VH-VL binders against q54qk4. Designs and how they scored, part 35

Target 1, 195 residues: q54qk4
Amino acid sequence: MNLSEDVLKGIETLSDEKLINDSVFKHIIDTCFLVILKKKTESDLFDNKAVSSVDTIALKQTFSAFIVFILESMKINYDQSSISDLLEEHKLSSSRIDFISNYFKEYRVAIRKHLSVTNFHFPHIIDVNWRLDLFMKSNAVEKLNTPVYLINLTTEQEENVKGKVQFAATLDQLQDLVFKLRDAQKQIERSSIKS
Key: E = the ipSAE of ESMFold2; O = the ipSAE of OpenDDE; V2 = 0.75 times the mean of E and O plus 0.25 times the DockQ between their complexes.

## First folded at step 21 (VH-VL; framework fv_nisevokitug)

Design u02 (at its last look DockQ between E and O 0.02; V2 from the best seeds 0.00; counts 0 for: pae E 16.2 > 2, placed apart)
Fold by ESMFold2, look of step 21:
Parts: structure tokens; sequence; C-alpha cells
Structure u02 (fold): chain C 195 residues (1-195), chain A 120 residues (1-120), chain B 108 residues (1-108)
């Protein structure tokens, strides 16, 4: 995992039990996860009496660092043991590591779903089902007498979370999609070889 | 826009079965999930299962596995729910429901409901 | 199985605010949808994805979801708001839909 020195220092600040007592610690962790899920805003970090003892700049820096840590962990699908090892390397106590690990366990699926719309991470296609139909009915469009493929894609994210993507396409539309996908694949291969 | 019209009320004896229909009109049928949701008198909503007509693939809530069969007829744009081995606690209004867009998490279109009464 | 718990009833005077809760462990990690059901009628969707309002739903009806509680808020309650209200989630792990226990809102 590639985290900046500033991010790692912000994570280590969570190990300072005199600066960040357990009540403040729990509030920071809870707020980080819920802000990513858009269940809270960053202002909610300060609307809690537990944090009144901590300088606002230090609080913001630690909060921001831990958000980056969560997002990078989700991006590379870091497992629970890898998360625990990194936190231990940065001096967090076993009780704080366990608390953080529980939040990852509870929120991993929800965060992955939210990140798929913001981080360009797409679910993997694991199955394709299709059917050829001669007609497509529509109240808004004249009836068409052309072959139409009805495509069902079964998708999977890293935690065995399945999704469904369904669409209809004529042969011409499907061929265009296939050409575009092949072109994208070739561009990825070129970028990988260049790297 | 899509309308869902269900078959009429039925009175059944315990141990028998019932088959409720749900005819869709005003749009395409085959590529949208149709769900069945029931509501016993004075009780809440209970999801029973769903079907996607193009594949004929049904998914059932665990409580109803083995007793419910959900099918679809693409030529008539009609979904069916059959519940077997009826008991008095199966007395309920049965709704069909459909998403507005594929793969949504909620139901925009609801049938009018079909009352099924199970009594001896 | 995932269960959504709602209070059985909420009584509110016209013009006041009704708050209907939907409780479950970590419900804030899921999207919550809300339905209004009047006597003898099918449910109608009033909130989707925690806080989005379908077309035709007034701004005085709003939703929120965090932690272990989702909340439907009806401001400036009027007689037409008297109904049963249900929360609902889609659980991607089990691939099934779960409805809350329901809340009857009575306008006094």
Amino acid sequence: as target 1 above (195 residues)
Amino acid sequence: QVQLVQSGAEVKKPGSSVKVSCKASGGTFSNYYISWVRQAPGQGLEWMGEIIPIFGTANYAQKFQGRVTITADESTSTAYMELSSLRSEDTAVYYCAREREPSTEYFDYWGQGTLVTVSS
Amino acid sequence: SYELTQPPSVSVAPGQTARITCGANNIGSRYVHWYQQKAGQAPVLVVSYDSDRPSGIPERISGSNSGNTATLTISRVEAGDEADYYCQVWDSSSDYYVFGTGTKVTVL
C-alpha cells in the first residue's frame, strides 16, 4: 500500500492515547466511515463534545489521514490481517486495532458499493446470460421486427457481493459494444507494457 | 407507463393451492424483475420472491422455499405466483410489484392486490 | 436474516413534525427506501436511497440514515399524511428484499 509520509503520521497520531483518548478515537473512526458513506458530513466531526479537548487542526489532519487510509485499503482490497499489521507497525494498541478492524468488517461492502461510482472501480463480470428475441415492444416507439439480444450480466465485487446488469441491444449495437471493449482492452495492454 | 393488474379475490381451503396472476401493460415485460409481496390483515409487508421473465429465473425468500412457485408468460406479459399447502396464516393481500429501472433496490409499480382467504 | 424494526405507531397533531424510525444493526451501511400505504391501497414510494424524493413527493417529506437508525421525517403534517409507513432495504448478500415492521401515523 502506498501512503504518503503525512498520511502515515496522521495514522500514528491515533496511537497517542493522551492526545486522542478513547472517546475521541471512537468518534474519529465512526465519523470517517460515515463521511465516506455520505451518512455524515465533515462538520459532524466537530459537533461532538468528546472532541472539545483536541486542537481543531490536529483533529482535521488525523481525520483526513484516516479517510485516505480507508479509501486506499478499499482500492486495493486489503484484507483484515494486512490492515491490522499496518496499524500495529504504526503503534496502535491491540484494542484500537480491533475497533478499527470491526468497522472495516461492518462497512466494507457498503463502502465498496459507494466507491464504484466515484473511483472508476467497476464490478467484475462473472457470468453472461443472453436471449435472442425477434421483437421489442414499446408504447413510445413503433414496433420493431428486428433481432434483439437481451443481455444479463452477473457481476461480483471482491467480497462475493453480486450485482445484475441488464440491457437490450440489436446486433449492430452489440457489435459496436464489442469493438469498443476490444479497443479499451488493447489500450490497457499498451499502458501495461509501457509501464 | 407500466400498469400491473392482478386477478380477483379467492377463497381457499387449507391444504389447497392458489395461483394469482399479474398482467403488465404499458411497457416492456421480459427484462424487469417482478416481485410478489404479501400483507396479512393488520400486518406488515413481506417479500416472497421475484422472477425475471426473459430467463424464467426465480428467487424465493427462504420462508417460502418449497411452497411458492413464481412463473412468467412473456406472450401475455403475465407473471404468476402459486402458493401451495395453504394454511390459515396465508390469508393475506398478495401484491405484485416491479422496479421502474432494471436493478433498482425498490418498487415503483404495484398491482392493486389480490385478497386470498384461507378458511375451512 | 436482516430485520428492520419500526415503532408500531406515531401520533402527531396537524402542522407538527412526525419522525418514523427504522432500526437495524448497521443500517447506515445500506440504502433505505420508504413507502406510504393508505387503507385499502397498495404502497407508494415516498423516499428512495435514504433521502431522494420521487417526482410528486413534497419536500416536507425527507429521509436520513446513519448508524443503526434510518428516519423518515414528515414536517407540517396534514390529514392526508395519515397512513402506514414502511422502510425497506435490498440486501445484496442474500439477494432479497426486507421490509420494516411498519408504523401507523395518526393525525390527531
Scores: ipSAE 0.000, ipTM 0.439, lowest interface PAE 16.2, mean pLDDT 80
Fold by OpenDDE, look of step 21:
Structure u02 (fold): chain C 195 residues (1-195), chain A 120 residues (1-120), chain B 108 residues (1-108)
Amino acid sequence: as target 1 above (195 residues)
Amino acid sequence: QVQLVQSGAEVKKPGSSVKVSCKASGGTFSNYYISWVRQAPGQGLEWMGEIIPIFGTANYAQKFQGRVTITADESTSTAYMELSSLRSEDTAVYYCAREREPSTEYFDYWGQGTLVTVSS
Amino acid sequence: SYELTQPPSVSVAPGQTARITCGANNIGSRYVHWYQQKAGQAPVLVVSYDSDRPSGIPERISGSNSGNTATLTISRVEAGDEADYYCQVWDSSSDYYVFGTGTKVTVL
């Protein structure tokens, strides 16, 4: 199975017993499976005292990585031995491997069934267009009588399957968004360097 | 369906210890928390602690910290609760309990209970 | 410590509706679960926060939660409904399971 380096790093993080204690480990893994099964949401990841000791970014990265791992494993119907081998390669303890393996065994059918009818992949932004609308009347915009930018994102879910996301934002909102995106980018870069 | 079967009633003297067992069947044992809950006569339910069998890590309510030990044997799918330095106030029915799905935060399955009587 | 308060007893005539309250600050924002315990028996889960009704639990039993009060409602009460009822939450701050004080429901 060809997983990205980021995903593999996330998996490897689960081997760090100092950073990820058993309680946190279980919580992350449980949440991943339950999110995939639509029983919980990503926000539930943080509803546990045990995770308070873990860096939020690290937690999110690990969570996301493992989600991808589960989904990809299920997609290709990865066998238990292969799953175990991969996890062993990334230095997870035997107990943690067994824990994960148990859940794969328990939820394999349910997840595969679920995945057959749902799309868990997020679209990618492939293009951005914007225009200025001086007269936009929207209750979604807090600042009235200010220029509003209409942003159109072109997304791609699969090759040649395009979607559009449209939203309105003031200049300030756009600046805030850009700032947050840049911040996120920096965080990703930092995490990549530290790993 | 998961079933939890507990050991029989115990009569103990003050200062002694008691160890109650809870054998699980009908499902995955290793990945799920086993909790212990007690109920004094005519009183409410009180959570004591829990264990993840596969890891052997246990969490305890502060009230029982240092006096209760929860363990598990994966080979026999059995959880244990040992309470030391018994007092008359420890007279209660002790239950093991488990959730059906992971991280649901409630108990779907209960043992039948084990009466522990502490008397001089 | 987080505490859940229940009335000690509720009396109800057969065919009527019993309502059992569970009070705590901002309990409406928490997942509240309910257990039925008949005399000499272990507790039985009767209401969970999720949409799935426990197996064997009649539709007459339901839970609601708002503000500072969670409520277990038993409609068309039967003699078999006579039991102690406990509300329960999981407290993320302490990682404790917290049970209510319990309510004895008597069917008149």
Scores: ipSAE 0.823, ipTM 0.892, lowest interface PAE 0.6, mean pLDDT 90
ESMFold2 (binder alone), look of step 21: mean pLDDT 91; pTM 0.925

Design u03 (at its last read DockQ between E and O 0.55; V2 from the best seeds 0.71)
Fold by ESMFold2, last read:
Structure u03 (fold): chain C 195 residues (1-195), chain A 120 residues (1-120), chain B 108 residues (1-108)
Amino acid sequence: as target 1 above (195 residues)
Amino acid sequence: QVQLVQSGAEVKKPGSSVKVSCKASGGTFSNYYISWVRQAPGQGLEWMGEIIPIFGTANYAQKFQGRVTITADESTSTAYMELSSLRSEDTAVYYCAREREPSTDYFDYWGQGTLVTVSS
Amino acid sequence: SYELTQPPSVSVAPGQTARITCGANNIGSRYVHWYQQKAGQAPVLVVSYDSDRPSGIPERISGSNSGNTATLTISRVEAGDEADYYCQVWDSDSDYYVFGTGTKVTVL
């Protein structure tokens, strides 16, 4: 299967047993599968004392990479031996490969079910609010005056289930996001147009 | 559905050791912590320690550090708890217990318990 | 060390309500789980995360947690509710799984 360099780098980070010990490894993988199964959220990744020893950027990159790996593996119906081969290629130990393989075997059916529901009944954005926060602290002695937008999206799924998506962005990041969303909209329109 | 079946009751002398087994069936064994919890007659529940079989890593309650050893055998889906230097106050029912789902803070599956009696 | 204190016993007539308390400093900031243990049997989880009921647990068994007290409530008590009840929290700064002292519920 074709994974981006960032995804492959994130997967290979799981092989670094000095950076990611077995307890941290288990927490990352558990959280990935539980988030896909809608039993946990991304914030649960950081609510564990075991991960406090890992750089936050590396943790987020590895988590995101493994989420993509699970979703792509499900999309192409990647079998257990193919999963193992890919993970071996990226230097994971046999116990870590077996851990991941056991969860694919255990959760494959449940994940497929959740992906099917999500594909047909995506959460709809029903409310948007935001605020501007100009006060950012740093380890430096000087106050940072960088505008940050705190974005809150309220969503709704089937059976009137409410959800919330929260993130922070600088003005530059928000402008880039808006640009990317407009480009994605144009791609959807292009794909749907029949001449 | 996971089932936990423990070894039978034992009678031991003070100063000896005991090894209790817990065989799991149904579901995945290797990815989940297996805990040991004891209960002295007429007393409450007391957590002793845990193991994650696939990594072989064990954690122990402070009270039992140095006296308890928890191990697992993936090939037989069996966890073991060995308690050494037995005293009369170690007379108790010993349970193995497991979570149903990963990353939970409680026990869904319990073994039937193993009575260990320490008497001279 | 974090200790959970329960009353040693609660007596209740059939059809009445039994309330079992679990006390500790600021227990309301933690998730509390409850187990029922009948004579000669292993414990069974009856409430998780303060108030969630596992499948098969009747609605008349409920939990709450605020301040310094978590409470297990058994409404319309039946003879089959006679058991020992334990609260439990998870605490990474202690021995991980901390159980309460236990409460024997006697149905008169």
Scores: ipSAE 0.650, ipTM 0.830, lowest interface PAE 1.5, mean pLDDT 85
Fold by OpenDDE, fold request of step 25:
Structure u03 (fold): chain C 195 residues (1-195), chain A 120 residues (1-120), chain B 108 residues (1-108)
Amino acid sequence: as target 1 above (195 residues)
Amino acid sequence: QVQLVQSGAEVKKPGSSVKVSCKASGGTFSNYYISWVRQAPGQGLEWMGEIIPIFGTANYAQKFQGRVTITADESTSTAYMELSSLRSEDTAVYYCAREREPSTDYFDYWGQGTLVTVSS
Amino acid sequence: SYELTQPPSVSVAPGQTARITCGANNIGSRYVHWYQQKAGQAPVLVVSYDSDRPSGIPERISGSNSGNTATLTISRVEAGDEADYYCQVWDSDSDYYVFGTGTKVTVL
């Protein structure tokens, strides 16, 4: 199986028992499987107090990496022994390997079924368009006369498979969004340098 | 479907200990919390604690800390609840319970209950 | 400690609607679950916070939550609905499962 270095690093993070205790480990793994099964959302990853001790970026990276691992494994119908071997290679403990393996076994049919009908590949943003709407009456806008920007993101999942994400934002909301994205970028960059 | 089968009724003296078993079948045992809930006669349900078998980590309600020990044997898919220093007030039906899906906050499966009677 | 308060008993005639309340501060913001317990039996989950109805549970049983009160509603009550009912939440402050005091539903 051809996994990216980032994915493999994410898997390795799960072997760090100091950083990721058993409770956090379980929560991450549970959430990954449940997100794939559309039972939970990524936001649920942060609903557990146990994860408060873990760096948010590290947590997100680990989560994302493991999602990819699960999906790729399921896509090729990776056998249990191979899964275990891969996890062992990345220094996970026997209990953690067993924990993950158990879920692979339990959810294999369900996940593969989902994969057959749904593409879990995350789309990429390839274009951004915006317009100003001065007349938008939104309950979310406290001020009746506040200009609202309509943002259209064009996404691409596969070649010639395009999607759109639309949202509205006030100038302040947009500024906040940009700030948060920049902050995320900086944090990711810092994390990458340390790795 | 998961089935939980508990050990039989117990009669104990005050000050003694009781150990109740809960055998699980029909699903993954190791990955899911097994909880213990008791119910005194004519009273409500009271959560005692839980364990994740694969990690052996147990959590207890404060009321029972120091008196209750929850363990699990993965090889037999059996969870145990041991309650020490028994009192008459500990007379109750004890249930094991677990969730169907991970990281839920409710119990889909219940054992049949084990009556523990504490009497002189 | 977080406590859930239920009325001790509710009486209802066959065919009528029974409403069982579960009271606690800001319970409307919590996930509330309900169990049915018939005499001499273990509790059975009848309502969960998620949209998935437990297997074998009729549609006439439903849960709602608002403000400081969660409510279990049993419509078109039948004799077989006579049981004790318990609400339950996960208390994130204590990390405990908390059960209500229980309500005995009697079908007249």
Scores: ipSAE 0.882, ipTM 0.931, lowest interface PAE 0.5, mean pLDDT 91
ESMFold2, look of step 21: ipSAE 0.574; ipTM 0.806
ESMFold2 (binder alone), look of step 21: mean pLDDT 92; pTM 0.937
OpenDDE, look of step 21: ipSAE 0.836; ipTM 0.896
ESMFold2, look of step 22: ipSAE 0.478; ipTM 0.753
ESMFold2 (binder alone), look of step 22: mean pLDDT 91; pTM 0.937
OpenDDE, look of step 22: ipSAE 0.356; ipTM 0.692
ESMFold2, fold request of step 25: ipSAE 0.556, 0.455, 0.617; ipTM 0.797, 0.747, 0.826
ESMFold2 (binder alone), fold request of step 25: mean pLDDT 92, 92, 92; pTM 0.937, 0.942, 0.942
OpenDDE, fold request of step 25: ipSAE 0.863, 0.880; ipTM 0.918, 0.930
ESMFold2, last read: ipSAE 0.552, 0.555; ipTM 0.799, 0.791
ESMFold2 (binder alone), last read: mean pLDDT 92, 92, 92; pTM 0.940, 0.943, 0.941
OpenDDE, last read: ipSAE 0.880, 0.880, 0.876; ipTM 0.931, 0.931, 0.928

Design u04 (at its last look DockQ between E and O 0.02; V2 from the best seeds 0.00; counts 0 for: pae E 20.3 > 2, placed apart)
Fold by OpenDDE, look of step 21:
Structure u04 (fold): chain C 195 residues (1-195), chain A 120 residues (1-120), chain B 108 residues (1-108)
Amino acid sequence: as target 1 above (195 residues)
Amino acid sequence: QVQLVQSGAEVKKPGSSVKVSCKASGGTFSNYYISWVRQAPGQGLEWMGEIIPIFGTANYAQKFQGRVTITADESTSTAYMELSSLRSEDTAVYYCAREREPSTDYFDYWGQGTLVTVSS
Amino acid sequence: SYELTQPPSVSVAPGQTARITCGANNIGSRYVHWYQQKAGQAPVLVVSYDSDRPSGIPERISGSNSGNTATLTISRVEAGDEADYYCQVWDYSSDYYVFGTGTKVTVL
């Protein structure tokens, strides 16, 4: 299975029993499956005393990584042995592997059914186009008489399935967005270093 | 559907210990917490502790810390609750309970209860 | 410790509505569950926080939360509804399961 390094790193985090004790481990895994099944929300991840000792970013990354792992596994109908092998490769203990394996067995049908009618994958941005609109009058524009940039994002959900996201922003707004994105990137990098 | 079947009634003397069993069937045993809840005669429900069998980790209510031991045997899908240094106040019906789904924080399944009588 | 307070008893005539309260600070923001316990029997889950009604539980039994009070409502009460009822939460501060003091519902 082709998983990103970030996802694999997130999975590997689950092997760190010092960082992720059994209670936290269970909570993360439970929440992942329940979120996929639309029985819980991501916010529920933080509704546990045990997770208070875990870095929030690390927790989110691990959670997200495992969500991807579950979804991808289900997508390709990954067999139990392969799941176990992958987890073993990433140094999870036998008990934790068994725990995860049990849930895959238990929820495989339900998740696959659910996935047949729902999409948990966000589209990827594959292209960006922009133009300057000097005359744009929109409620979304905070400043009057300021040049507004119309941004078009080309997205791809699946191969050859493209979408578009359009929004307007002033130069200042765009700069702010870029700043926030860079900040987010830095946070991800920092989290990766700590993990 | 999960079923929880508990061991039979016990009569114990003060200072002794009792071990109650709870056998689970009809579902996954290892991944779910088994809780123990007791009820004194004419009183309410009191949570004692829980165990997750696959990890063997148990959590206890502070009131029972040091006096209660909860264990599980995955091979037999059986959870155990041992209460030591029994007192008359420990006379109660003891229940094992479990969630139907993980992390729901309520109990869908209950054992039939085990009466433990502590008398001199 | 987090404590849930219930009235010790509620009497109701057949066909009427019984309301059982469970009081605690900000309980309205918590997931509250309810159990029915008939004499000599184990508790039975009758209301959970989620929309899924437990199997075999009639629609005339429902739960609601607001402010400092959770309420179990039993409409069109029947003789078979006579039981003890307990509210329950999971207390995230202590990681304990907390039960209410219990309410005996008597059908007149």
Scores: ipSAE 0.704, ipTM 0.827, lowest interface PAE 0.7, mean pLDDT 89
Fold by ESMFold2, look of step 21:
Structure u04 (fold): chain C 195 residues (1-195), chain A 120 residues (1-120), chain B 108 residues (1-108)
Amino acid sequence: as target 1 above (195 residues)
Amino acid sequence: QVQLVQSGAEVKKPGSSVKVSCKASGGTFSNYYISWVRQAPGQGLEWMGEIIPIFGTANYAQKFQGRVTITADESTSTAYMELSSLRSEDTAVYYCAREREPSTDYFDYWGQGTLVTVSS
Amino acid sequence: SYELTQPPSVSVAPGQTARITCGANNIGSRYVHWYQQKAGQAPVLVVSYDSDRPSGIPERISGSNSGNTATLTISRVEAGDEADYYCQVWDYSSDYYVFGTGTKVTVL
């Protein structure tokens, strides 16, 4: 598992029962899992009277650290015993470890489904350029004289890794592409979960 | 119009496996979840699992984890469900189903169903 | 896991209204979908997202969802409405797609 020292410190803060009492602890864990599933927002972390007595910086750091812990645990398919061992290493009590482990057991399938749809990263389109041109082609049975658009999509897969997708399309093909992209966007908007 | 056509009825012995196919036609295949839902005689509907062909990612209901394998072949627009270690309780009609729009929470299109009978 | 409880059966006279309930804790915070299944046939979606009707579904079939109960309402019931009806949610804390226990609607 590849966790930064800051993330591990944030997880270890969950062991401080004086700073993070049981009601605050349960709220943090519940909110972390539900934010990943987009059932709550990060502002919901602060909409609880129990957390009002907790240092806001520590609360946010611990919340962010535990989010990273959940996501990394899912990425490497960390089993329940490995999760328990790491939490014991960072001084969490057995009751708190059991609570966290139950959340992983309950939500592992739902989070995996969400991550499978969301975490596939294709190169991102960051720029579009085009030019209208005329092409003439010869083939065995016909000659084609048709205007085409030369399309250049500038992409980025990760910072400092850029690429290009270049193709030629007739106006009809380009209109079909635009229509399909708009239809896909409308389908995504309609499939949003109930808040 | 999207249509899902399943393979024919099968009779199986306990302990064997069955593989049911679901061929999609009349639309895009790769970016839609295909689910498998079964119904024992006189009983309700039970979700078994799903696949999204473009990613090849399958998810399974806990009850069937380890016994069911769901796959997809993009070149033939066909999904498959294989259930192993069959028991008499697995006698059911098996449906494939998919969404009309990507990433929805329900099923618009259903296959005709495949009766699998497990008897000795 | 999350369980959707439906009455096993509902009997209704032609022309009257059938109400089919789907009960679960705080089901009103979820989207509920409804399927009709006639004997020997695959299920057919009749309501999505609590109250949306797919194309071809008559206006007399409607849905609502609040609190702990979602309801499918079939007004002016016809003999052709005799079927099994299932509610369904997507639920991250169970096996994703959870179907209700089913309700047989009998038209008297």
Scores: ipSAE 0.000, ipTM 0.427, lowest interface PAE 20.3, mean pLDDT 80
ESMFold2 (binder alone), look of step 21: mean pLDDT 91; pTM 0.934

Design u05 (at its last look DockQ between E and O 0.47; V2 from the best seeds 0.00; counts 0 for: pae E 2.5 > 2)
Fold by ESMFold2, look of step 21:
Structure u05 (fold): chain C 195 residues (1-195), chain A 120 residues (1-120), chain B 108 residues (1-108)
Amino acid sequence: as target 1 above (195 residues)
Amino acid sequence: QVQLVQSGAEVKKPGSSVKVSCKASGGTFSNYYISWVRQAPGQGLEWMGEIIPIFGTAQYAQKFQGRVTITADESTSTAYMELSSLRSEDTAVYYCAREREPSTDYFDYWGQGTLVTVSS
Amino acid sequence: SYELTQPPSVSVAPGQTARITCGANNIGSRYVHWYQQKAGQAPVLVVSYDSDRPSGIPERISGSNSGNTATLTISRVEAGDEADYYCQVWDSSSDYYVFGTGTKVTVL
């Protein structure tokens, strides 16, 4: 498995039973899986009193590293023995490895379904074109034209299969779309280790 | 669907101990806290303690510290609660209980209860 | 220790509304869960996180929580609603799972 140095360091921190006791360990792992399933948020990691004695930076690094580990394990379809072997190589105790392995077994199907149904195979946007249009009504009373942008997204899926998505949006709708896309990108960054 | 099945009713003498079992089926056992909650006749619910089976660590309510021992056996998916130095006030129904999902702060799975009667 | 106080009993005629209170200092800052316990049975969760209903719980059962009082409301009471009702919070500074004193609902 090709994990960054930062991710492997964060995973190995879970082996330090003096820094991360079993209660804290369970809370971190619980939260990682539930955040991926969209049942909890990163804020839930910090709202538990069990973690109050753990350095905030270390907690974030460990949490982010394990999120990446889960997602990467799902991406390459790592089996239970491979997961266990990797965790053993990074000094986790057998009980902690078994804890993690049990959750992979329990949640693997749910995580894969979530990724497959929502946007697991999302076409990549490779080009954006736009045109400003004005839309008018035909009636006895003249109404002000509303600026509308015709957006054309050129997409690409596996094997260079190209597609197009075309829609109309007002300036306000376009600004909202941009904000939502940036917010989604920030959520991905919060769940990952970036340097 | 998780099911929790408890051992049968017990009649005990003052000063003795009782050990109640709680067998889980239909789901993952080892990763979830198993709690014990008791209810004396005509009284409310009282949390006694919990264990997380895979780590074997237990925590106890202050009232029961020193008298209660909670253990678990992963190979049989069974948790145990042992209450020592029994008194008549310990006559109660003892429940094991579990959350459906981790970290939900409430109990959605309950055993059927085990009546423990302490009398001479 | 953190104590949750409930009225010992509430009597209500069929078709009317029962309201069960759960009182504690600043309980509104905590999530309150509610259990129904019929005679001879284990408790059943009927409300979680102040106002969420688990699957299978009828819409006529609802909850709210603000200030120093959480309330379980049973509208259009039926004979089958006759039971004991307990509120519960989780409190890491206490014995974790704290139950209310219980309220017996009697349907007349």
Scores: ipSAE 0.482, ipTM 0.765, lowest interface PAE 2.5, mean pLDDT 82
Fold by OpenDDE, look of step 21:
Structure u05 (fold): chain C 195 residues (1-195), chain A 120 residues (1-120), chain B 108 residues (1-108)
Amino acid sequence: as target 1 above (195 residues)
Amino acid sequence: QVQLVQSGAEVKKPGSSVKVSCKASGGTFSNYYISWVRQAPGQGLEWMGEIIPIFGTAQYAQKFQGRVTITADESTSTAYMELSSLRSEDTAVYYCAREREPSTDYFDYWGQGTLVTVSS
Amino acid sequence: SYELTQPPSVSVAPGQTARITCGANNIGSRYVHWYQQKAGQAPVLVVSYDSDRPSGIPERISGSNSGNTATLTISRVEAGDEADYYCQVWDSSSDYYVFGTGTKVTVL
């Protein structure tokens, strides 16, 4: 299975028992499976005291990485031995491997069934358009008398399959978004440099 | 369906210890928390602690820290709760409990309970 | 510590509706679960936060949650509904399971 370096790094993070104790480990893994099964949301990842000791970015990266791992594994119907081998290669303990393997065994059918009817892939943003709307009346905008920017994102799910995401934002909100995106970019860059 | 079967009633003297067992059947044992909950006569339910069998890591309510030890044997799918330095106030029915799905934070399965009586 | 408060008792005539409250600050934002415990028996889950009704639990039993109060509703109460009822949450701050004080439901 061809996983990205980022995904593999995320998996490897799960081997760090100092950073990710058993409780946190279980929580992450549980949440991943449950999110895939649409029983929980990503926000639930942070609803645990144990995760408070873990860097938020690291937690998110690990979570995302493992989600990808599960999904890809399910997609290609990766066998248990192969899953175990991959996890072993990334230095997970036997107990943690067994833990994960148990869930793969338990949820394989359910997840594959779910994936057969749902698209879990995120679209990519391929274009951005915006316009200023001075008269937008929206309940979603807290500042009623301020200019609102209408943002249109063109997305691509698959080759030549385009979608659109539209949202409104004030200048402040937009600036905040840009800031957060830049921050995310920096974090990615830092992660890449450390690898 | 998961079943939890506990050991029989115990009568203990103050200062002694008791160890209650909870055998699980009908499902995966290793990956799921086993919790212990007690109930004094005529009183409510009180969570004592839990263990993840596959890791052997246990967590305890602060009230019981230092007196309670929760363990698990994966080979027999059995969890144990040992309570030491028993007092009359520890007289209660002790339950093991488990969730059906991971991280649901409620208990679908309960043992039948084990009465522990502490009397001089 | 996070505490859940229930009325000690609720009396209801057969065929009527029993409502059992569970009070705590901002409990409406928490997942609240309910257990039924008949005399001499272990608790039984009757309401969970998720949409899945526990097996064997009648539709007459339902839960609601808003503000500072969670409520267990038992409609068309039967003699068999006489039991103690406990609300329960998982507290993320303490990582503890917290049970309510319990309510004895008596069917008149």
Scores: ipSAE 0.821, ipTM 0.887, lowest interface PAE 0.6, mean pLDDT 90
ESMFold2 (binder alone), look of step 21: mean pLDDT 91; pTM 0.935

